# Designs tried in a protein design chat: VHH binders against Mechanosensory abnormality protein 6 (mec-6). Part 33

Target 1, 343 residues: Mechanosensory abnormality protein 6 (mec-6), of Caenorhabditis elegans (o01811)
Amino acid sequence: DLNKRVYNHTPGPCRVLTDNYKGTAGMTYVESQKRVYITLGYGRAHDLKTKTGIAFYKTNRTDGRSQQEMYDLIEMTINWNGYEYKKEFIPTGIDSYSSSNGRVLLYVINAHPNHQCIHFFQIVESSKLNHRKAICDPSFSSLQDIAVVGPDRLFVTNMAAFGRGWAQILEFSLQTGQGAVYYYDGSKLSTAASSLIAPTGIGYDAKRRILYVGSMIRESIFAYKVAKDTTLELLYEMMLLTSPIGVFVESKTGDIWIAAHPVIHESAWHYTHPENQNIHSPSQILRIRIQEEGNSWVTTEPYANDGATISASSSVVFTDEQMLIGSSFGRLLHCDLTHSYIT
Below, E stands for the ipSAE of ESMFold2; O stands for the ipSAE of OpenDDE; V2 stands for 0.75 times the mean of E and O plus 0.25 times the DockQ between their complexes.

## First folded at step 18 (VHH; framework vhh_nb_b201)

Design gb1 (from k02 with S53G; at its last look DockQ between E and O 0.73; V2 from the best seeds 0.76)
Fold by ESMFold2, look of step 19:
Structure gb1 (fold): chain B 343 residues (1-343), chain A 120 residues (1-120)
Amino acid sequence: as target 1 above (343 residues)
Amino acid sequence: QVQLQESGGGLVQAGGSLRLSCAASGFTFSSYWMGWYRQAPGKEREFVATISGDSYTYYADSVKGRFTISRDNAKNTVYLQMNSLKPEDTAVYYCARETYLSGTTGMDVWGQGTQVTVSS
């Protein structure tokens, strides 16, 4: 709908955590550390000049830091261990695995147009990453997001058969369904789901063994049961009437948080002209609570903005009454959730 | 059908070395992180070392620099080379396989254990 409008609102007080990077596209919460890790610099994949990297936000409000320090981001130092393509690193989709033995693993999608890969890291010494390896399969043309189901066991979304340009535009216009979900089993990559129409965000509910996959063009979330052999069985589709880009699943409740673009043609225009401050894409955050699998769910909208404060929301994390919103080309936003707005 | 079988334990003098082996069967070995744990009498089982399918390693601080975990995917075998052994290393050593998918972290398959005794 060409007359679709966004009515601005917030779940409580909000502030900008950083405006220093062209993109804060992906986030993951590591509960064992009380940290949200954020990928920085996605705009470089769209020819914007920006630093790339990974930083974290400490969620613990009672750890003795001052008010100014509580909102600081801490940048990670990456030990590449001689990886020759480190300058072609544009991090975006991200997820993590924490083990009881203290090992914390981090998995990051590289969105570089000529180097689409999954990078494997270990978090070491408070603020360092050790690079382990990269998986750069020829089928990776438009990697979007990643969901971890075990150590070195991941699902990733590939949005389209063509990574950019006129061929991708034609692919979407024809609605050919050339997107896929790939599964890496710790040794080999395989196709877990195929013929998908523009899959984007992906999130895993480990307690229920359900994998949620967003479809940008269908404006919906697909729910898959993850079998013990890791094959996917489609359970149902949740029509959202907005384009999901990022998916975050609360580990405790199973509630689904979605970073969405409510006006897809404005999002498309923003992505083709990310340098133009007069071209906005509205940002929306939804929270979905499943009441009966496949039949009913309750949707609330904790955040919406016409794009002036934050454009093209791409990721969301909720923890400790705090919500963080990442964007494809811009700011990282933090909001407190008040009791009056919690559903 | 999934089985892990340790071997190589025994009695050694302090400062000596042992190499433990763990033969795995019934699963796709190269897809799993494998680990070694140990349990001294009257104590909880504790982490020693773990290794990914592509041989990335992680060690407990108490054994770092003295123990080396390794694997041979062609033989479905994981090893623990233990050097500079101390009496405190005396324990039953267990081979284990890391779990996935279940929402819990840890090990889902354990071997029978092999006794390592380090005498003064």
Scores: ipSAE 0.795, ipTM 0.922, lowest interface PAE 0.9, mean pLDDT 88
Fold by OpenDDE, look of step 20:
Structure gb1 (fold): chain B 343 residues (1-343), chain A 120 residues (1-120)
Amino acid sequence: as target 1 above (343 residues)
Amino acid sequence: QVQLQESGGGLVQAGGSLRLSCAASGFTFSSYWMGWYRQAPGKEREFVATISGDSYTYYADSVKGRFTISRDNAKNTVYLQMNSLKPEDTAVYYCARETYLSGTTGMDVWGQGTQVTVSS
């Protein structure tokens, strides 16, 4: 729909946390630490000049911090332990695992065109990461997002055969179904699902053992039952009529939050011209609440923007009545939810 | 059936050494983080060490430099080498498997434990 319009609305006061990294593409919430970890500098994958790395935002509001301190991002220091390609680290998708003993692991997708890999980190101090290893595979052509189902066990989405450019756009237009979901079991990589059309965001409901996979081109979310042997069974498809990019699942409620591109052709144009600040793509956040019976749901739109405030939303996190919205090449937003969207 | 069985516990003098073993069965051993915990009389169970499938290790501060966790994936066994033992190390030591797929984080399978006693 070439004439599709997005009308601006917010769930409460919103503010820009940062605009300095040419991308805040991926986020993960670590409840045990009350922190959101954010990947920085995705724009470098598209030849923008920017710093790359990982930062975190503290979600706790009662720790005596000043207002300024509450909105500061803290960059993580990475001990690469001799990793030879550390300069080619362009992080995008990210997820985490929290152990009961306090150990926190981060899993990060590198979007570098020549080093599409999954990186394993361990938090060793408050603001320090140790790099453990990187898993690379020739099948990694356009890794997008990660869903952790256990320590060193994860699903990843590979969106397309082509990594970027007009070839990728053509691939999407033809809907050739060259996307896949891969599974790493802690030692081996396997294909969990294939012949998918542009799989993007992925999230896991551990309580229900449901894996949600967004499809950018189908404008849908697929719900898979994850068996004990980690095989996937498709349960149902939720049609969204928008292009999901990021998926976040609340651990407590099971609610699914989606960062989307409601106008796909504008998104495509933005991705082909990310250096041009006058070109932007609308942003949209959806919340899907699955009913108890599991085969019905209620969808709410807590946030929409024409692209002027935040362009091409790519990730979302919700916790403690606050929402963070990341974007592929630009700003990170923080919003306080003053309206109730709970149904 | 998933099972863990500890062995190697016993009585040792302060400053001595002991090697614990945990034999695993019923699951793909190399795909799991394996850990050691201990519980002293009248105290809560505490974390000692854990090791990834590819042998990345993590230790409690109280045992760093003295204990070494390792594994042999071909034998489905995880080990705990304990050196420079102290009386405060006296406890029942448990082997555990870290959680998988469930909504809980931590250890989901435990062994029966092995007694370690360090005398003064």
Scores: ipSAE 0.873, ipTM 0.938, lowest interface PAE 0.6, mean pLDDT 93
ESMFold2, look of step 18: ipSAE 0.685; ipTM 0.881
ESMFold2 (binder alone), look of step 18: mean pLDDT 85; pTM 0.865
OpenDDE, look of step 18: ipSAE 0.865; ipTM 0.934
ESMFold2 (binder alone), look of step 19: mean pLDDT 85; pTM 0.861
OpenDDE, look of step 19: ipSAE 0.864; ipTM 0.933
ESMFold2, look of step 20: ipSAE 0.659; ipTM 0.869
ESMFold2 (binder alone), look of step 20: mean pLDDT 85; pTM 0.859

Design gb2 (from k02 with S31A; at its last look DockQ between E and O 0.75; V2 from the best seeds 0.75)
Fold by ESMFold2, look of step 18:
Structure gb2 (fold): chain B 343 residues (1-343), chain A 120 residues (1-120)
Amino acid sequence: as target 1 above (343 residues)
Amino acid sequence: QVQLQESGGGLVQAGGSLRLSCAASGFTFSAYWMGWYRQAPGKEREFVATISSDSYTYYADSVKGRFTISRDNAKNTVYLQMNSLKPEDTAVYYCARETYLSGTTGMDVWGQGTQVTVSS
């Protein structure tokens, strides 16, 4: 653990989509639009100077755009509809709901230290968001990630009782169970799971009705069955021996992609000194293929970096032979996947 | 026990207006997106409009600017105001509740429908 080595490798050619923001922390894929939405500027929650916002990447590589345009990000314009705290918006965790009639909804966690909320948006006019409402609850101290299970139906992770600082570090060192998963049922917020140890990334396999929740400190993914009444039943734990931060579930296969921090103490230093370019955390992407639910699975590692190219990977999306990697304080990476993993 | 009941259909001249209502019962109305669909004879049912619990809307292209969906959560009722009606709008109009069940999209509860006929 303390003596880990990270051996750099990629699944194919990679490039930087942007390094203009201090943080590209969250991503969601909207298949009906062929777009990956990315949240920008998480570093502001750690006092870095950066722009914040939401942008998208178009995944269709055959739509007639030039090579230069194919990797462009398009920033969304937000219509806040008079929302009082729009200046306190630091978007991080994100997920989406698409209906067959073309309506697309986005749900975004606000990581602002003084305004931890879940924001509800509707996508309009291709590149505009209409803000609908925010859900802010006193229990929201360290919201991390969100998994959509229906229109206005959400699970969210709250990592710790303390939102940041020395108290949070002590909480993690003692491995106290102060984290939770909350559920919003379209009307009311409730606790779906409690006494969790540093829950982070969360992803939902709709075909199997399984919710996957990462535990940063236990270095594991917990699998929960989601009942028809949306209660959670713990099925099993997948030990990863690396700290999961972001979770992405392929809708067709159920394969689980994980953005992870393989060296936890380097991640801790990076988060306390995010402005220091000599302090970075290795980035790792895992892919888990379930062979028999609860009994066996196969884990592969499509990407690993010692932190020089991308530090503190926090999110991952895979689609159309493409992989995007977001990071807590830095750049957004895009890789093509090939049949050979030899570089 | 979950029920949706449409009303307000009828015969109207082209260019006219009509307002449909849908009364809902047996569920927490304020927790759901509600919608209107329509089906002309010999055709498949098609989407018209949907509205969130907090009154955000989405419309089919064919009705944008002419139809307005609204709701009254206190009365458990959703409405469709139809203006500038065309003969092509002739159909049975159905009120529907959008499902919240994961892995499933679309509507899980339908009303019986109300006939709208637009004469030329």
Scores: ipSAE 0.639, ipTM 0.861, lowest interface PAE 1.7, mean pLDDT 87
Fold by OpenDDE, look of step 18:
Structure gb2 (fold): chain B 343 residues (1-343), chain A 120 residues (1-120)
Amino acid sequence: as target 1 above (343 residues)
Amino acid sequence: QVQLQESGGGLVQAGGSLRLSCAASGFTFSAYWMGWYRQAPGKEREFVATISSDSYTYYADSVKGRFTISRDNAKNTVYLQMNSLKPEDTAVYYCARETYLSGTTGMDVWGQGTQVTVSS
């Protein structure tokens, strides 16, 4: 791994969507709105001085906007409804629920060290969120990502016993398996999977009822069948030979898009020195297409970067021939896919 | 067995009020979003209101300010208070449970419905 190389390539024209935020941690696509909602808090979670919040990108290219406006991020205003710790909101992992009646709910991980919770929001206007509630639990030590499986029903990954720093790195090195996937059923929290090694990104294929959980240290994706009673059955492990961080499931195809850290030791160094702008780590985007049989897949690499353009990719969304790539401490990248990687 | 049963419908004059009830059984009621829908003759079923487990509410524009959805988790019941009723509110009103696990967003369990008729 020490000599692993990343070769720069893009699937088409790419541009920086925004460089004003440090740490675009999570993204969720809401098809009914043609919007990607983006959390801006990962940098803050690591003590960087940067703005936090939730913004969205409009994926529609034919709405009459100028070229400049087409790539604007719009920040959401949050009505906190009296929530006491609103000032300690560091949004990272995010997913959404779209109701058939047009209601859209956002579920967001707050990565604040003292208030690591899952927050429930409802979109009430074009750019306004109402805060409903937050659920917190002592088991929340390193929440990473969310996969929604219903209104107020979600799986969440908890990566490690330690939240950050060298202790966490040591934990990873020892592979002690202190990670877990928790399930919230709308009323109570339970453990859906335990003894996982550094679970990170999580995505849900609703059509197939398959939950994909990335393992950063194992460099794999675990596929779980979600039973009707919401219990998980491990189906198989997909070895990636890279460290998955973000997982996105494309609803139309079932394709799994992965934002990964191909050189984990460089990523570790970056995470321990996030304030140093000269330190970067490579980024990688993978697409995994599951074959019809369900037990074979084809992996492609639409994007890779040595860290010069985007460092430590953390999230990815693909829709309408567009790809958004989030990073841990830096840029949000937008790419148009003009090359076909589908064989 | 998962069941929803509506009650409280009837005939009322324009400007009047009705309160519908929906009794739920066979599942953890407090963990679900519950909603009301209605279907008028010759029209498609339309959303009316929904309520979360923590009593957060969402309404269709056509009923905002006139209808109030509420719930009693201890009684496994969701309510729809309908005020200032109009003839256009005439419909069969259905109670429903919201879900997503099945691969579809929306309601997976429905009651039999209760008739609401508003006379002019």
Scores: ipSAE 0.859, ipTM 0.931, lowest interface PAE 0.6, mean pLDDT 93
ESMFold2 (binder alone), look of step 18: mean pLDDT 86; pTM 0.875

Design gb3 (from k02 with T50S; at its last look DockQ between E and O 0.75; V2 from the best seeds 0.00; counts 0 for: pae E 2.2 > 2)
Fold by ESMFold2, look of step 18:
Structure gb3 (fold): chain B 343 residues (1-343), chain A 120 residues (1-120)
Amino acid sequence: as target 1 above (343 residues)
Amino acid sequence: QVQLQESGGGLVQAGGSLRLSCAASGFTFSSYWMGWYRQAPGKEREFVASISSDSYTYYADSVKGRFTISRDNAKNTVYLQMNSLKPEDTAVYYCARETYLSGTTGMDVWGQGTQVTVSS
């Protein structure tokens, strides 16, 4: 709607962590390391000049670093082990698995328009990634996001049957339901849910075994029960009246954080003209607290911006009274949460 | 019925070598990370090594460079080659399968164990 307005507000003081990349699209929190990993450079998938890579932010505010160093972003070095398509790597959706023996695995979607894959990494030596393998399937036409449910056990969203162009636009307009959730079981890829309408963000509540999948066009979050055999059973739909793009689930509370685009036609215009500094897309962060599964939940809005400060919010992480917001083509934002009634 | 069975343990002099094997059955072996753990007398069970279905490895610091984990997916078997053995490596060695879903700890299936004794 042309008359839809976004009223700016923040949950506390905010600052820019980086503006050096065209896109800070995906994030994951690794509790065992007290780090948020961020994918950098999504804008390259839309022909922007930018470096791509993966970096992390240290969430521990009491580790002896100075005030100036507290907000540093540390870039990872990737050992590709001879992988031939490393120049086609445009990282976006990301998630992780930590084991009690100290091993940390990182799973990253490559959003390159002509080489969409799931990349498997192991984190080594504090700031290095060892590439293990890539899974590149012909059905990967519009991979969006990834949720880890176990070691090498992943759900991924594929937004549309057509990756670009008029066919994808028509697909969305008709709501034909050509999107899917795929599942990787450690050796084979399969379809976990089909006939979905523009699935985007995906997040997993491991304690409750609930998978949350956003639908950009339906403006909703769908909740699925993940059975022991990893099949999905649709439980219910939470209608948001805003387009979810990124989904983050707090491991301790099960609270659901959503990066959303509240004005979809402005988002569409921004995505077609990402280089134009005068074309903004509003950014919105929602927090949903489930009170009774399937029956009641409370939604709050910790952050909203008309796009001037941050456009097209694509990911969110919350931990230790800190919120990070990533964007499709722009800066990475950090906020301290000081308004207790919002949290 | 999921089963893991270790073999290859024994007595060896310090500086020697042993190779442990673990035969797996009752599940899709190629879909899982597999690991070796050990438990010395009076100690808790500790991590030794793990290996992914695509043979990517992770080792405890105490065994890096001396131990090598490997697997043969066609034979449903995981191996631990232990070189330059020290008396401190004396323990019961257990083969384990890593859990397939988050929300449970570590390993969900264990073998019976095989004794490794390293003499001075």
Scores: ipSAE 0.573, ipTM 0.838, lowest interface PAE 2.2, mean pLDDT 88
Fold by OpenDDE, look of step 18:
Structure gb3 (fold): chain B 343 residues (1-343), chain A 120 residues (1-120)
Amino acid sequence: as target 1 above (343 residues)
Amino acid sequence: QVQLQESGGGLVQAGGSLRLSCAASGFTFSSYWMGWYRQAPGKEREFVASISSDSYTYYADSVKGRFTISRDNAKNTVYLQMNSLKPEDTAVYYCARETYLSGTTGMDVWGQGTQVTVSS
């Protein structure tokens, strides 16, 4: 791994969507709105001085906006409804639920060291969120990502016993398997999977009822069948030979898009020195297409970067021939896919 | 067996009020979003209101300020208080449970409906 190289390539024209935020941690696509909602808090979670919040990108290219406006991020205003700890909101992992009646819910991980919770929001206007509630649990030590399987029903990854720092790195090195996937059923929290090694990104294929959980240290994706009673059955492990961080499931195809850290030791160094702008780590985007049989897949690499353009990719969304790539401490990248990687 | 049963419908004059009830059985009621829909003659079924397990509410624009959805988890019942009723509110009103894990984002369980008629 020490000599692993990343070769720069893009699937088409790419541009920086925004460089004003440090740490675009999570993204979720809401098809009914043609919006990608983006959390801006990862940098803050690591004590960087940067703005936090939730914003969205409009994926529609034919709405009459100028070229400049087309790539604007719009920040959401949050009505906190009296929530006491609103000032300690550091949004990272995010997913959404879209009701057939037009209601859209956002579920967001707060990565604040003292308030690791899952927050429930309702979109009430174009750019306004109402805070409904937050659920917190002592088991929340390193929440990473969310996969929504229904209204107020979600899986969440908890990566490690330690929240951050060298202790966490040591934990990873020892592979002690202190990670877990928790399930919230709308009323109570339960453990869906335990003894996982550094679970990170999580995505849900609703059509197939398959939950994909990335393992950063194992450099793999675990596929779980979600039973009707919401129990998980491990189906198979997909070895990636890279460290998955973000997982996105394309609803139309079932394709799994992965934002990964191909050089984990460089990523670790970056995470321990996030304030140093001269430190960067490579980024990688993978697409995994599951074959019809369900037990074979084809992996492609639409994007890779040595860290010069985007460092430590953390999230990815693909829709409408567009790809958004989030990073841990830096840029949000937008790419148009002009080359077909679909075979 | 999962069941929803509506009650409380009837004939009322314009400007009047009705309170609908929906009794749920066969599932953990307190863990589900519940909703009301209505279907007028010759029209498609339309959303009226929904309520979360923690009583967060969402309404169609056409009924905002006039209708109130509520629930009693101890009684496994969801309610729809309808005030200032209009003739255009005439419809069969259905109670529904919001689905999960099915690949859909709609309602997976429906009641038989209750008729609401508002006379001019």
Scores: ipSAE 0.827, ipTM 0.915, lowest interface PAE 0.6, mean pLDDT 93
ESMFold2 (binder alone), look of step 18: mean pLDDT 86; pTM 0.868

Design gb4 (from k02 with T99S; at its last look DockQ between E and O 0.87; V2 from the best seeds 0.82)
Fold by OpenDDE, look of step 19:
Parts: structure tokens; sequence; C-alpha cells
Structure gb4 (fold): chain B 343 residues (1-343), chain A 120 residues (1-120)
């Protein structure tokens, strides 16, 4: 894709919410709270100096807040309950579970090179999390994203055998299929899918019991039917002609939003040199609407940027006619969507 | 057949204690969050407590410090220890299983309930 170009366009007014955390890599929307939770500081995994943690953005625009307050991020305080490796917490992928009884759980991928784990949090107050536990496994080498299918039931993507660097790039180039999707059933881990080529973002449509898994190298999304016994059956592959990184599924419509790297070689260069502010990667957001028949879809591109505004988009959330775009090492963007873009 | 069966309800004086049990069958009990709900006459069913497979607990504010939910996975049983009971705790208490995979984010299996009456 050496000659591939990205044409800048926005779905409406966009603004930078933050640029202070060297990464806003993962996001999840909690509808019951009207909040987007954002993981902060992924850059630390690449030796960048930054604070790590979790913050949230309030999506409600009619709660009487000032214009400035509407775009504030609030950092969560974490009670680690004596967790030994709390200093090695570098959050990336994140998802949530909301119970009808008001309980909200957050599940977070820790991207620390030596402690790649899945962390379980309970929201206990407006801005407070309790750490419950961490699930670690030797098979975790490059955890990327997480999709919750129930309380303490989740799928996670392991992208590659190598965690980062030139070896990972080589692995991707060879397309050796060393990626996997793992399933945690509340007590044990199992392999749900194997021999995948660089699986990245993952999202779950609960209404249809479909799991969407992005492949950054194949430039595709795989749609799996999740059986009642949680086994996966491949339904179809959607070619995107771009590298999906983050996947968000609208709960109501089933629409799939994808944060992507449209120019993969520039992305690779950016990831190998995240400290260099002059090196950036283009960003792209796609929206895919699956037709009623389930075997056709319509793809639109709400957002594209050459990297000057946001480099290497990695996550996306859409709700209430607004879109948030996260990036691996940089900014978090907020965009208003005009009605003309909502199909 | 998936089934939940409550027991242990009864009449107790204010300040007294009861221990409810819920026996589960027909599914892998240890894989589920289990919960207790209650419904008083003329009121909506309300959440009381829930417990994870690894015994993480969550309570309604109205019962915190007085009620304790626990489980024995070997016996496929969830318990609710109710102390310092109040007349306001009078209700039918239901055991429930929390669902997964579906978009309900709620309880998908319920017991028949057990009556708890707290007298003044």
Amino acid sequence: as target 1 above (343 residues)
Amino acid sequence: QVQLQESGGGLVQAGGSLRLSCAASGFTFSSYWMGWYRQAPGKEREFVATISSDSYTYYADSVKGRFTISRDNAKNTVYLQMNSLKPEDTAVYYCARESYLSGTTGMDVWGQGTQVTVSS
C-alpha cells in the first residue's frame, strides 16, 4: 500500500478531548451510565513516559453542564485491594458488562510486556473502581482487545506470537497465523479460535450472538456465530481493504464501527517509533451496516485523517450522534455527526 | 431441566435472623452469577444480592451490612444469611441465575420463591 492515500474528512465538528496520556487505545460504552470509559497511557508499553489508568467521558449533553464541562474527562480512582503488580498496569482493550441490577463491571487488557493479563474491575462509586482479580496465562503474548458476552464471560484476541518490534513485523509479513481468540468462562481459559492472522479488535452483537473479529493483515472482519455452548462458527468474512484495529458494535442496530489503519506500512513505522512526533499514521473510521439477510452489508467512511489530527486510530465509540476516536499513542477525538451521515 | 428451588423462609421477629437456601439443578452452577431478589405485596421486585462464581458479592444498599450472600459450588447451592431483619424485609424472596450471551443482561432463571415475614 505504498501509494495509498488518505483523504481527510469529518462527519461534523471534531475536537481534541485530550493529548496528555500518550495513548487512548481502548474504549467501551456503558449505556446505563451514559459513559464512555477510556484506557489511558498505552504508550508506556513502548517506554513512553505517561500516566496510565482509566477515565470516562459523559455522553449526555442535556444535563446542565457547561460547554467546557461537556468535554471533560474524569479519571477513575482504582482501589487495587493489594494487587502486587498495580504499577505494571498498562491498559489497552476494554469492555464492560451492565447488569439489570445496576452492577457495572469493567474488563481490561493489560498490555505490559511482562504481565499481559485480563483485569476485572467493579465500579463502586461514580469515579472509583475496585480491582477484583487478574487472569494471566503463558499463552498471552500480544493481547489486543476484549469482548464481553456475560458477567465474567469474555473473548480476547491474541494478535501474534511476538509482542512487539521487528520480530512481530516479520511475523505479520510471513502471515504464519499465530493469532488466536481465547474464551474465559468465569473459571478457566480455552481456545475459541486459532491459526488466525493478526486478530485485533473484537466486538459482540448480543442480540444476534455474533462475534466480530478484525484481522489487521487480512484487512477483514470475521463474523462468528456464538453457539449456546460458546463455541464459534465462522459465518463469513468481510473484506475491508483497510487494517481494522478497534471494533465497536452498536447494541441497538447491530452496526459495526471500525477504527482502522488505512496505510499499514506507515502504521508499522509509527509503532516502531512512537516517541517521534514527526512520524504519524493515518486514521480511518468505517461504519458497516449488515442487511437483514445477513449476507450483505453497506460500508461508509465517517472519518479519515492523514495523521495530522489523530495518528493511528485504535478505538471508536458511537452514541447519541457523537463519535469518539481513540489512538494508540496519542489523542482522543470527539466528533459530532450530522444527520446526513446517519443512515 | 434447569431449576432453582428456594427454602428457609418463615416468620421471624424484628431483629431476628433467617438463612435462605437455593438449590440449583440442570446446569453448570459454578459458571453462573447467582442472585437473590425479593417482592413485597404491591411493590416491584427488587434486587437484594448477587455473587460471582468466585464469590465476589454485590448488595443492594437497603441490605448492606445485614445480609450476606454465599455459595457452595460443590452443593450447587446459593445462600442468603439475613440478620437484623426488619418488617420492611417482609417479601417473597426469589433465587435467580444471571444470563449470558443474550442482550438481556438480567436473570434468565427464577425459583418459585420463599416467603419471609418479619413481625414488629
Scores: ipSAE 0.869, ipTM 0.936, lowest interface PAE 0.6, mean pLDDT 93
Fold by ESMFold2, look of step 19:
Structure gb4 (fold): chain B 343 residues (1-343), chain A 120 residues (1-120)
Amino acid sequence: as target 1 above (343 residues)
Amino acid sequence: QVQLQESGGGLVQAGGSLRLSCAASGFTFSSYWMGWYRQAPGKEREFVATISSDSYTYYADSVKGRFTISRDNAKNTVYLQMNSLKPEDTAVYYCARESYLSGTTGMDVWGQGTQVTVSS
């Protein structure tokens, strides 16, 4: 059992974008629109009372909006097209695909305990989603996150079930390796990697063709080369000494941003008692820059908090000198990056 | 080898109809979005329509309501039904396959093209 200390710091000024939802768990950046899409209401999967939905934040700081409007979230209207389980939608992991023809697709994990599915949407008009289909499979027991590698082509992590109590979680994960990465190729689902230990966040670097998969229990990021036939070859493991939950890869630089829990037993306590506002888990954001693939990388820590401001960070997006941090049960945080040695 | 072969082009009077076909070979057709693009003389190639493996469609505004993209996964074929043709629809029409993995958000395989000429 490690007693880690968390020293609060930020990369610049921060503000709360919303705390009106019990959870702001997943995010994706759509550069063609200059929007970050956010999934809302993950706490409903843990019996918290909250509305669920999808919203976006506009990243363009110079578009003439007032200071008050600049940080607004705009909620999406979903056209379900007759989907029968629409009321059981608890969105969490999310990623997107922008085509050169202007079509923008959005892929969202439904975390509902009884309807673990991947939902396929098209963004239409400024703020509407057209539901296309859902892919549900009996093997989906604990979907966590999604990485898109093409139109209707995606990797998804399935963590495996964990019980209550830190000892049971550690024993299960260390002994059996029940997690997997699945791949959907546009028509069929297959297993891309199996026997994984608590896979969580997942992100894809298209420039390098590398898929990064976090392991909560191993406190590591695993890097896989994605072959042309979409098979995965493990290249290396980056040990973080903190539990990665969310992974975001910058498309231009390949820098890897990690939302992490530095004190896993406090995180486990928070997930066990999400309704208790006095229970906090520290939140940490790491940025990794690869210097030489497999041999060296530089890790910095743009954000850390003891849990009082934001607890149990679950996702991160960096774009346009802005960082957004999502959390499983609480606030959405926005920070400006003003320290030159961080950026 | 991956190949796309268009057919069905020709000369048509304004207001008429044509049906283009694109036969695909050398890859798992049912796993890809397929599309139609066109290029008029002296102009850039422009998007017309695209269709997912499960037949979800997306159209350019200029053809919406007049053109219908469809596919037959058993025949590895994509179709473009063009109705109410206008002289501005005159172009070489290309079948294409959407790319993945590379970060490119466009097409990675193109057909040879088929000429469509709409006379006034």
Scores: ipSAE 0.739, ipTM 0.901, lowest interface PAE 1.1, mean pLDDT 86
ESMFold2, look of step 18: ipSAE 0.682; ipTM 0.882
ESMFold2 (binder alone), look of step 18: mean pLDDT 87; pTM 0.885
OpenDDE, look of step 18: ipSAE 0.860; ipTM 0.931
ESMFold2 (binder alone), look of step 19: mean pLDDT 87; pTM 0.885

